# VH-VL binders against q9vpl3, part 443

Target 1, 224 residues: q9vpl3
Amino acid sequence: RGKINIQRPKAPHYERARVVAVTQPKYPELPKAKSCFKTRAERTQQQQENPYNEIIAREVRNWLDHSRLVAFFHLSSITADDIFRVRVQLHKQNLHLKSYGSKIIEQAVKNTRYEAIVPLFHSNHCIVFSPDPEKTAALLRIVRRVPQMVLLGGIVEETMLSRNQLVAYAQMPGLHAVQAQLVQTLSQAPGHLIQQLQAHQNSFVQVLDVHAKNQMNEETPKST
Key: E = the ipSAE of ESMFold2; O = the ipSAE of OpenDDE; V2 = 0.75 times the mean of E and O plus 0.25 times the DockQ between their complexes.

## First folded at step 16 (VH-VL)

Design B94 (framework fv_cemiplimab; at its last look DockQ between E and O 0.42; V2 from the best seeds 0.71)
Fold by ESMFold2, look of step 16:
Parts: structure tokens; C-alpha cells; sequence
Structure B94 (fold): chain C 224 residues (1-224), chain A 122 residues (1-122), chain B 107 residues (1-107)
């Protein structure tokens, strides 16, 4: 036993990194000179010393692999009891309320088409995942009663949608094919031909009329 | 009735190719990631490959990387496994399975097909 | 890769007995451990996901426990239909890996 090689057995990092991430200090003053003297080795070491981010990024990747609907919200101050009630209501509809740090989201979507979502997570936020995009209407109905959750936009069937586009998507009860066609149309340039959609031509015209009305109504709220 | 039905398993010679299909019914196929699992005769279960709901992300066991390809056609509710450069060790019953994920529970396979037998022999 | 082991590799029991099967992971997998049952000539069926959650339609005589690296499947009041092979499987990371299985046979 006496003699040991330079290599030593490593302790599991992720449990300890998780504890450290939870206990972040409140707004300490940072020395400006310290940030200016970081070497490449220190930057690499800091990245490697945050294995918790890699573990949770894998979790986000699993959510994306299993969710046709992803909705992003800004989250204002809310009590633990109130957010728990919302989480339970959403869960009953197969809607999963989560929150992840911006560094974790950035790592999870690095080198993917979703890199554009990272800025949404620099403020206080939450995300709702669901495998079923038909639950979008139920999501919006539930959160309408929760003013602390402000819809920013979402991803439906791998297409980024703005807030208004997601609301329009949710308002279209009907054939799944028509809803999928609308999502694709909203994300495409206007030069594409629709001739191959002959079986749904009348539905397409009706969808365009609804979409045009919703664009006009964005500037003017409807009320009783 | 939620069902998965594999097909395409036959006898092939080593070095050959084969495509398996898995037809889904009784549920919204597009909502789910999917997985292939195999079982050699008299042996345990081995995970082979998984694919995201859209098909954009795929995962493979080391034993099949570079030889097998997984794909899906969401318009036809069908999962595929393309197997190339087949070896004797690929002889197995191949199951397709419906995948689930939840951050509380992890990844799990809640619905399985009945399997299709692939035999690789000279 | 996360290696999964099971013990015992086989056991014999009578209808009405209670049995336990142990599964161990080579590293922590949180609670991301699943149990499957497979009868000869049949496909596997999910029994338990997330270490302790029963799949719908699975009788309450099945229970699971554990977290981290050590997990247990317990079957109380064995029924004739419970004689089968049981596999644990980690759902923590890719590659997803199974235990070698535990055969539960008639005594």
C-alpha cells in the first residue's frame, strides 16, 4: 500500500457542484482586476469545474427530444404556494413547468438551431414542456389566471414562434395537418407555392383570414 | 389499443444489410421519442438506438455505431432501423419501444412491440 | 458507460412468497432506474419507472425503492404470472444500459 501513483481516485463532482450552485452568495462586490487576469487555463478549469451545468444540460436536451411544445415565460415575483398550484394544474394537462439557468440552456442548445433562445433566459423565467402541442390552448388558459407568468414565445414542432404566433396557433381548433401547415407557413418566406395542398386549399384561405385578423388585433385588445 | 408491430426480420448472411420497420397505432406517434432494443438468444436486453420525436437527434450503442441508422416517418407512424455490415453478434430479436422522459423519473420505455427475429449466419 | 448488475442471477420461490431483487449501478443514476418483466417468448413490459413509480396496470404487490447506486424490486405475495425474468435499466444517460436479469422460477 505505501507507494501511490500521482493519479488519485476522483470523487464524484456533480453532487458537490450542485450544492455550490444552490448556495450562490447575494450580490458580492467583484474585484475588477481579478477578471482581467484570467488565463486560458483558468477559463478552461472554471468550465470543467461546473459539471452540474453539464448534467442539467443533458436534462434539457432530454426535454427537447421529447417535447413538441416548449413555451417560454418571464416570471415575476410569486409565492412558493402559488407557483406550486400552477405547476400542479399544468401537470394535470401533461404540461411540465421548469426553470433552468441561462448557462445551462446555452450549453444544452449549443450548436443547435435553438441557440437563439439563450437571451430569453438572462431574466427571471420559466419554461413549460409538453409532448403534445394540442395542449397549447390549455396552457394559455391556465396561465391567463397567473399574471406573474408572461408569455415570451415558444417552439412548436421545432419551429420558433413569437408570442402572437403561439397565441394564434392555440386559437385554431381543428385538423392537426392545418395547424402544422400554419406553423410552417409562418416560418417561411412568402415565395413558396401552396399548390401541393389542394386537399386543404379552403382551409388554408380560412387560416390566412384568421391570421390577418390576429395581426390586426395585436394592436387593439378585445373585451366584452 | 396502443400497439407497436415490428417487421423485416429474416435470415441474412454476414456483411449483409437489412431494414426493420416498426408500425405504431393507437397513440399519437409524433408525440414520442422511440427506441430499439435487442436480445440475443438466451441473453439479456441490449439497448441499440434511440431517436427524438422529430428525428433530429439520434443515439447509438457503441456496438452498432457507423453500421446502423435509425429514422422515422411521422406521416406514416413508422420507425425504421437500417442495419448494415451485419455480424453474427447482431443475431437477436429486435424490439421497438415507445420512449418517455420526465426529469423526476428519467428515460424509460413504456410500450414495447412483440419483436422481429434477425438471424445472421453463413 | 454505466454498468448495471443484478443479484441474485436466479431464484426459486413459491406462490405467496415475498422476494427481493437488487440492482446496482457503477455510478450514481439519481432515481432514474426502471424495472421490466419478461416472460419466455414475450416482449418485456415496464413495471416500475423512476425507481419507485408503478406503471399503470401493474399490481401493487410490486414495489421499487432506492436511489443513487443501489435499487431494490420487491414482489409481495407472488402470483403464478410473476414467474419471469426481471431486468433493471438505467435511464440516466446514453448509452442506456440494462442489468443482466434475474430469473424467478417455481421452487
Amino acid sequence: as target 1 above (224 residues)
Amino acid sequence: EVQLLESGGVLVQPGGSLRLSCAASGFTFNNYAMTWVRQAPGKGLEWVSSISWSGSNTYFADSVKGRFTISRDNSKNTLYLQMNSLKGEDTAVYYCARDRWDSDYGLYMDVWGQGTLVTVSS
Amino acid sequence: DIQMTQSPSSLSASVGDSITITCRASQSISSYLNWYQQKPGKAPNLLIYGASSLQSGVPSRFSGSGSGTDFTLTIRTLQPEDFATYYCQQGYEYPRTFGPGTVVDFR
Scores: ipSAE 0.768, ipTM 0.909, lowest interface PAE 0.8, mean pLDDT 80
Fold by OpenDDE, look of step 16:
Structure B94 (fold): chain C 224 residues (1-224), chain A 122 residues (1-122), chain B 107 residues (1-107)
Amino acid sequence: as target 1 above (224 residues)
Amino acid sequence: EVQLLESGGVLVQPGGSLRLSCAASGFTFNNYAMTWVRQAPGKGLEWVSSISWSGSNTYFADSVKGRFTISRDNSKNTLYLQMNSLKGEDTAVYYCARDRWDSDYGLYMDVWGQGTLVTVSS
Amino acid sequence: DIQMTQSPSSLSASVGDSITITCRASQSISSYLNWYQQKPGKAPNLLIYGASSLQSGVPSRFSGSGSGTDFTLTIRTLQPEDFATYYCQQGYEYPRTFGPGTVVDFR
């Protein structure tokens, strides 16, 4: 009588497995508890073209008219308290954390160059606005400490950037620093070129001198 | 010091054209939307036009719509107002102002130039 | 367009007095109201923004209050330099609109 391997029970015969699969009470999938918390996005989707949406859309447009930096974040299970803490930290850096429904964003950016951002707003999202693109590094530093905020991308100087591009942008030296480096590099280039040109000229002159000396030595008749 | 300096205000005939300039200094010009406001002699203040930080969006009063154009050159820290088909009613001191926005406070103008006088007369 | 009105159109006061100027909007503008001071021959200066926020550098004797449609500017202990024209302006929507102004003169 073969020892029943309790740790790896042999799969039942195919027919038995089929009967068991069919007779297993299909417990109604507990309605995935639609988290009673309709995401702010879901609540905003049900809001009919409410005059209120136009007012909020105007607010979004005003932010866009005054912001050189716009960053988009997904919010994953973040508490109101955590949002508040982050908001305070961002505000100290002149970064403004806002949350809008997808419909509002769609209405705000309709027929604008920013219409492409609408697909980013399908879930719980927030937006950070700033008039100063130099604050991108500060923004990323603050958000790194908040794992519930996931960077999706952004707009810098009217250019849409991916998450990776925004991170790269934050790591770049300021425009002035880059310009200074360029000027330094360009200022060094002529010096090297001049040195190289002079080196070639000097070498050529040396070769000519050697040639001239050799010709003079050949013209001196050995007066035997 | 934060400063705005308007220029270009002169006497012009009705139907004429004029371009005003506003030179900004002491702040990062590109970070701010800008506005033109005018004041007729002995009258109150009237909003004329606004422009976003990038220049992508512009707004106009109905009284100047189709005749005036607002623009900016961020590389020169300069705001412009092109005025065409000028009328006697356009006679005013024209001010440029720096715009501010916050959802808590709305739209406001925190820095003003000294203004430039435009006179439209036959 | 949002229409702005002010009351009174003019008032006379003495140094040391407290004065109040009112501004009314034709529709609700929340707290998006600004107050400007203009002296003769000078450009306007921002005093109050967002109905009650004092602009940096403005004396504390200036205060703003109100929401919705009715707003008030109060100047406590009027100083000689406060004799000027005061304008309210709505910052709620375009077109931006100003009140007609209130002239504050010496009694």
Scores: ipSAE 0.841, ipTM 0.935, lowest interface PAE 0.6, mean pLDDT 88
ESMFold2 (binder alone), look of step 16: mean pLDDT 95; pTM 0.962

Design B95 (framework fv_cemiplimab; at its last fold request DockQ between E and O 0.45; V2 from the best seeds 0.76)
Fold by ESMFold2, fold request of step 18:
Structure B95 (fold): chain C 224 residues (1-224), chain A 122 residues (1-122), chain B 107 residues (1-107)
Amino acid sequence: as target 1 above (224 residues)
Amino acid sequence: EVQLLESGGVLVQPGGSLRLSCAASGFTFNNYAMTWVRQAPGKGLEWVSSISWSGSNTYFADSVKGRFTISRDNSKNTLYLQMNSLKGEDTAVYYCARDRFDSTYGLYMDVWGQGTLVTVSS
Amino acid sequence: DIQMTQSPSSLSASVGDSITITCRASQGISSYLNWYQQKPGKAPNLLIYGASSLQSGVPSRFSGSGSGTDFTLTIRTLQPEDFATYYCQQGYEYPRTFGPGTVVDFR
């Protein structure tokens, strides 16, 4: 919540630049020397303006190198005290609650099988990492009492699982039962799993938004 | 009792090949990334290679890149280092280590084996 | 690559002394610095991870501090078993580099 809320802009940067950029550009036709200099300077500037994103992307890749369990959640409005309390409870179970911007996630999973997860990070979210997939049951027990965290799905043993598959995984005793379930889920393409997760996520967001408006605000009549 | 046990270190000729093994016990091997570190006689420690918990991602020091391969067999709780095109400067004690990562602490090696000596000499 | 340096390269001390070893990184590494101890003929052992966190089983006379580029290891009441070589190591990025070591000898 802290990193995502601060770094997630309300308006796209390109939209602001397009509206304000009604003035004439200062790009006269130039010789090859200026073209080469501008290209080299643009490369250096672009590289320097993106070093923070690569540092955080490497952190995400380190989490993936060390985590057999990754769980994705939609995060509704929650107080800083409440999310901190949840983070502490999870940490006691070797479950690590994190948030990263969608651009950072995209950079982190570039050229991996996980590129399909990037759309999940368009809305407010959080991620839980753990080296131990047997902690899935503890994760679900803890977040059951946190309605602001809505499970979207996860990755277990480098295999993507839907919400229902992850819940079923947590209920199965023994390693052999888990292996059989994971083999069954390999018949699903990662893109199909992401489409199911996005549809489920959109439905949850819509229901929560309608509920919040009905509980807190009066709806205005529509013009006809 | 958490334990790592390296094996396979012997005398080999320059240009030769050797495979080291590291047997893990007393912990869930599959939960951890692993690392090889070496120490030439009378010298300091040098990181050689690391491998993710699944084996999908590997990392190498420039001094061994292209010559060494790291692998693991999670069903056998064993880490391997395949060393090809061995040089005299590869003479060292080779340690395997259990890796940890947390975004608060970074990468660190919390359990080490006793090491196995590789000697590359004519 | 991140170069790691240590000071001093060696030192002589007596049992009961308090000693400090410094480690410097060539660029900022957050708090991602680890300290290892190696006794002659033995494997290294983790003392401190994340600059200041004491590994389980390590005596409380060991402590670490620092962030960014400058780090210290302190041993407050030196014991006979503490005469060893100490290495710092950055866990910030690959390649994961070690300092050259500090030899602590009996005076």
Scores: ipSAE 0.821, ipTM 0.927, lowest interface PAE 0.7, mean pLDDT 81
Fold by OpenDDE, fold request of step 18:
Structure B95 (fold): chain C 224 residues (1-224), chain A 122 residues (1-122), chain B 107 residues (1-107)
Amino acid sequence: as target 1 above (224 residues)
Amino acid sequence: EVQLLESGGVLVQPGGSLRLSCAASGFTFNNYAMTWVRQAPGKGLEWVSSISWSGSNTYFADSVKGRFTISRDNSKNTLYLQMNSLKGEDTAVYYCARDRFDSTYGLYMDVWGQGTLVTVSS
Amino acid sequence: DIQMTQSPSSLSASVGDSITITCRASQGISSYLNWYQQKPGKAPNLLIYGASSLQSGVPSRFSGSGSGTDFTLTIRTLQPEDFATYYCQQGYEYPRTFGPGTVVDFR
């Protein structure tokens, strides 16, 4: 029984070779997609001009117009089932869990005071919207049970808050009273208000920097 | 009880100015965007303007753009419509309404005031 | 701008009748359609939001259906208090636009 030379297989019989040649699936040459020659800039521009993106961006803007509370979360290895469960729980509290692409968010917040949030959306993320900032405590209670959802920060009454600030906000008794006091204090001391707003922005930027650094560290492949 | 009460509707001459007010009660005013809708006598409903919960974003119908301004005072639970350069076509009952939004349902107005009549006549 | 149309412009019906009003959008608006009822001399009231969701306090005899461009409001077993003008409104984009209205009067 002749050793089948695996390195130099005997050419098939002429008839077999002919059949194999005829039965070989002719894959249509994929039309050289004109897209391969489009510059990254052109592709980005075409994506930006997608009517679909504008429609979804409009949705995001509508959420922002109707939400005094906006919370940003990172999603880590969460299943669709888990997302559904948490969505239902949040919805019972009039909290709306949504996920949007980074480009959509960018389009939605372009030329707005919220443009600074765009870097938060480079990874898997979700957003929770609510018209009622008093629901912050409920939000945090629910998401504590979901380890795959990591709070990054949020916007409360048009103020950007870090994770820690949002937690602190949720713990404050009488949110309305505190808000009233804050508004009174802000109205009485515009200079102090600017400083506080800047402080919050700076703290938020710091949190973003930390997140960016952590992401950079995770993307460094351990060249073993 | 959730209630909206419009006021300020009067007779005004063409080219005149008028400010309407809408007082909200029975709900947390700051949690909601608000809208003005008008209805000319014997005609249908026409959207006029909307404002976000914070007042940072405003929207206007083309028919009133540049002439009308919408604002709100959340501390007073009051919505305003400043109307300048009034025309005969602006004669209508003006309604304030509470806005709602959901990505499932879109934009809708779930609470309406009783309206205030604005008459523009020479 | 999205144009809204309604059919019929008016209809006469009797108490106990079932009636259907149609609303059409000039472009697709998904399910973002609302129905309002307005009685003479009164403010509009929300009946249906999101094409088919019944507003709290509205009787179950009212129902909405449709998606895309064609929508319907159905009133089953018409009651005396249901004689009014009905408006559809798109909640898809600004400017917000209303249909011209449908008057439901007594036969």
Scores: ipSAE 0.895, ipTM 0.964, lowest interface PAE 0.4, mean pLDDT 88
ESMFold2, look of step 16: ipSAE 0.795; ipTM 0.921
ESMFold2 (binder alone), look of step 16: mean pLDDT 94; pTM 0.961
OpenDDE, look of step 16: ipSAE 0.836; ipTM 0.931
ESMFold2, look of step 17: ipSAE 0.778; ipTM 0.914
ESMFold2 (binder alone), look of step 17: mean pLDDT 94; pTM 0.961
OpenDDE, look of step 17: ipSAE 0.843; ipTM 0.934
ESMFold2, fold request of step 18: ipSAE 0.805, 0.790; ipTM 0.923, 0.918
ESMFold2 (binder alone), fold request of step 18: mean pLDDT 94, 94, 94; pTM 0.961, 0.960, 0.961
OpenDDE, fold request of step 18: ipSAE 0.891, 0.894; ipTM 0.963, 0.963

Design B96 (framework fv_cemiplimab; at its last look DockQ between E and O 0.48; V2 from the best seeds 0.70)
Fold by ESMFold2, look of step 16:
Structure B96 (fold): chain C 224 residues (1-224), chain A 122 residues (1-122), chain B 107 residues (1-107)
Amino acid sequence: as target 1 above (224 residues)
Amino acid sequence: EVQLLESGGVLVQPGGSLRLSCAASGFTFNNYAMTWVRQAPGKGLEWVSSISWAGSNTYFADSVKGRFTISRDNSKNTLYLQMNSLKGEDTAVYYCARDRWDSDYGLYMDVWGQGTLVTVSS
Amino acid sequence: DIQMTQSPSSLSASVGDSITITCRASQSISSYLNWYQQKPGKAPNLLIYGASSLQSGVPSRFSGSGSGTDFTLTIRTLQPEDFATYYCQQGWEYPRTFGPGTVVDFR
C-alpha cells in the first residue's frame, strides 16, 4: 500500500462558502483611528477573535507560496467515495485538491492581487494547487471524467486566467511557446476578462439566492 | 542530479555587506520555495529566511530582519541572500535549501547545499 | 515563537544498538515535525518529514512518531554511518525553528 492509500484524517479545511449576514459587516474603508483608543483595541481584538481561521489562512498562504498553478472549480453534489478517488488520482500528478471558506480565502489573500477571487468561494467549490504548471493538462484530463467539477478558471504564474485561457494554456507545446501565447492573450485581456466575469455573474446571483434562503432560516429567531 | 551550490562566503568587516548566491540544478527551480539556514561554528542550525516560488512573499528570522534581504532570479535558477550591517554573530556556514509544503506534512527542507562560510571579524 | 527541545543532548552507542531521540515543541505543531541528520563538516540531510514519513533514500531502520508536542526518532540496528548529530525542526509556522541537536557518538 502506497502513501496515497494512507488513511486521511478528517480535515477542517473543507468549508462551504457562507454569506455572513447575521450582522451585516462593512469591511474596512480606512486605517484605524488612533484617537479612538478603545475602538482601536476592540477592533484589533475582534480581528483576532477566531484564531482557528488564522491557522487555516496560513495553510492557504503556504499553498500559494508553493504553487505555480491554482485552479478553481464549482463542485456539484458528489459522493465522498467519488471525491476521494479524484483526490487520489490528482495527488499522483502532484495536484492537491482542497476547499476553504470564503472568509479564510479573504484573510489569506488580503492585500494581494488575488482579492478578486474571494466571491468564487461563496458557493460549493474546490481548488487544486500544484507547484508544476505543466500538470495543467493532466488536471484537465482527470477532471474531464468528473462532471461534478466545473472549471471556473485559475492562476498560472501569478496571472489570472479564464476557463478558456487555462484550457488553451494546457494545450500549448513547449514552455517558450506557452509564455509567448500567454503574453499575447494578456495584452488583449481587458475585454476578454470582462466577458468572462459577466458569464460568471449569473452563477454568483444563483449562489446568493441560496445563501439568502439559508440566512432567512438562521434569522428566524430574530425576525419573521 | 538535484543540486544546490552556495557561493560568496568570505571574510568581511563588521558593518560590511555581502551577497550570497545559491545555484540550483537538476530540477525546475521555479516550482519551489527556497530557504536559507545558517550554523555558527560549533553550534546548531538556525533558520534565516524563506522566499516563495515567485519571490513575492519573504520571511525572516528576528535576528536578521531589516539587515538581510532574500531574492531569487528564476531565469538564472539562482537564490540570493543580501547581508547588510554584518555583525560578529552572523559568522556561520550558510546553507540554501529547497523548501516543500503539503498540508499533510507541513513545511520541510528536502534538498540542501553544501554551505558557504561567512566570517565577520575585524 | 515555537521553542524546540531535544533529549538527550548526547549519547554514546555501539553498532547494532537501538536508540531513541525525543523532541518537544512549546505548543502543538500537529504532525509538522521534521528530522535532519548532519555529519561533521557536511550539510544536513532530511530523514523524516511530517513526523513519520521517511524521505526517499533513507534506510527503513529510521522511523519517527508523535504528534502535537511530543515526537521521537528511533534508529534500529545502528550502522557506522549513523553516528552524527540529529536535529528536529517544526514546519508549522514562521519563524521556522530547530531543536538544539542530539549528538550520537560511537562508544
Scores: ipSAE 0.759, ipTM 0.908, lowest interface PAE 1.0, mean pLDDT 80
Fold by OpenDDE, look of step 16:
Structure B96 (fold): chain C 224 residues (1-224), chain A 122 residues (1-122), chain B 107 residues (1-107)
Amino acid sequence: as target 1 above (224 residues)
Amino acid sequence: EVQLLESGGVLVQPGGSLRLSCAASGFTFNNYAMTWVRQAPGKGLEWVSSISWAGSNTYFADSVKGRFTISRDNSKNTLYLQMNSLKGEDTAVYYCARDRWDSDYGLYMDVWGQGTLVTVSS
Amino acid sequence: DIQMTQSPSSLSASVGDSITITCRASQSISSYLNWYQQKPGKAPNLLIYGASSLQSGVPSRFSGSGSGTDFTLTIRTLQPEDFATYYCQQGWEYPRTFGPGTVVDFR
């Protein structure tokens, strides 16, 4: 007599299964307790109707109108206290750390040249604004000590830069001429911003080479 | 010393055109948005136009929209106001000002030029 | 557009007096209000920004207060050089708008 597998009972005969299915008390589906957890979609929809969204979007636009340096960071398990500390340090350097929702950013940059940044804001992110692009080095120095802040990229002089490009930018001496060349090179690249970012690694190297050459030329003493 | 110097204000006939210039010195010009404000004789201050640091965004008062254009040349540290289809109501001293922004303080103008007089008369 | 009003339109005071000028916005502008001083034949100068922040170089006898729709500029111990026209300006949104001004003259 084969051991009745109590753990995986053989499916009853089709007729029995049908009777059991019909005789099972249809308990009214407990009203799905509206999980107090509004789905991300519901939260997003509610955010769209918030009259304050426009106000905050205006703020973002004002930052963009006054900032030559914009850096984007991912925040990974950072505490409020840590954010505050970093904020204070950045503020001392005239760097302004802000955090905005994705919808707000989308609204702020809609129909602008910066629309391509919207996908960067799907997770916990912060933005650092500065009127002075020369503060890029200072920014990177400060955030290097904060492992929870991960640099994603930025906008310098209205040009979108990858993480690597931004780091390279900060390391370049005599920044104005090289920066101008970089911006020109990046602005001439046809296609979507993302494609431009990938393609521009080579261009960036070229700009650096030009910079190096210019420095060498300045160091050549005019042999009088 | 931080300074703004307006120029170009003259007598012009109604329907005429004029270009004003504002030369900036003593600060990094391209770090700042800029604004034009005007003042009619014996009247208060009226905002005319603003431009972002890069010049990519411009804002205008309704009274001048479609007639005036604001621009800047960061390489020359100069702000411009192109005024077309001038009217008698446009007679004013025109000031350029440096804009500041902060989320704690809003928009404010911390440096002003001495102004240039534009007179629109027949 | 945000409408700005000032009260009074003019006031007469003596040296040493304390005076208060009020500014009202047609809608809430948070703390985004600025005060400017203009002397006859001169350009405006920034006195206060963000409702209460004193501009560098401005004497401490000047103070600003308020939030939302109602704001005040106070000048303590009025000096001869303080006789001028004062303007409030909202820094909340475009178009930027100014109050009509308050003339402070000698009594």
Scores: ipSAE 0.791, ipTM 0.920, lowest interface PAE 0.7, mean pLDDT 87
ESMFold2 (binder alone), look of step 16: mean pLDDT 94; pTM 0.962

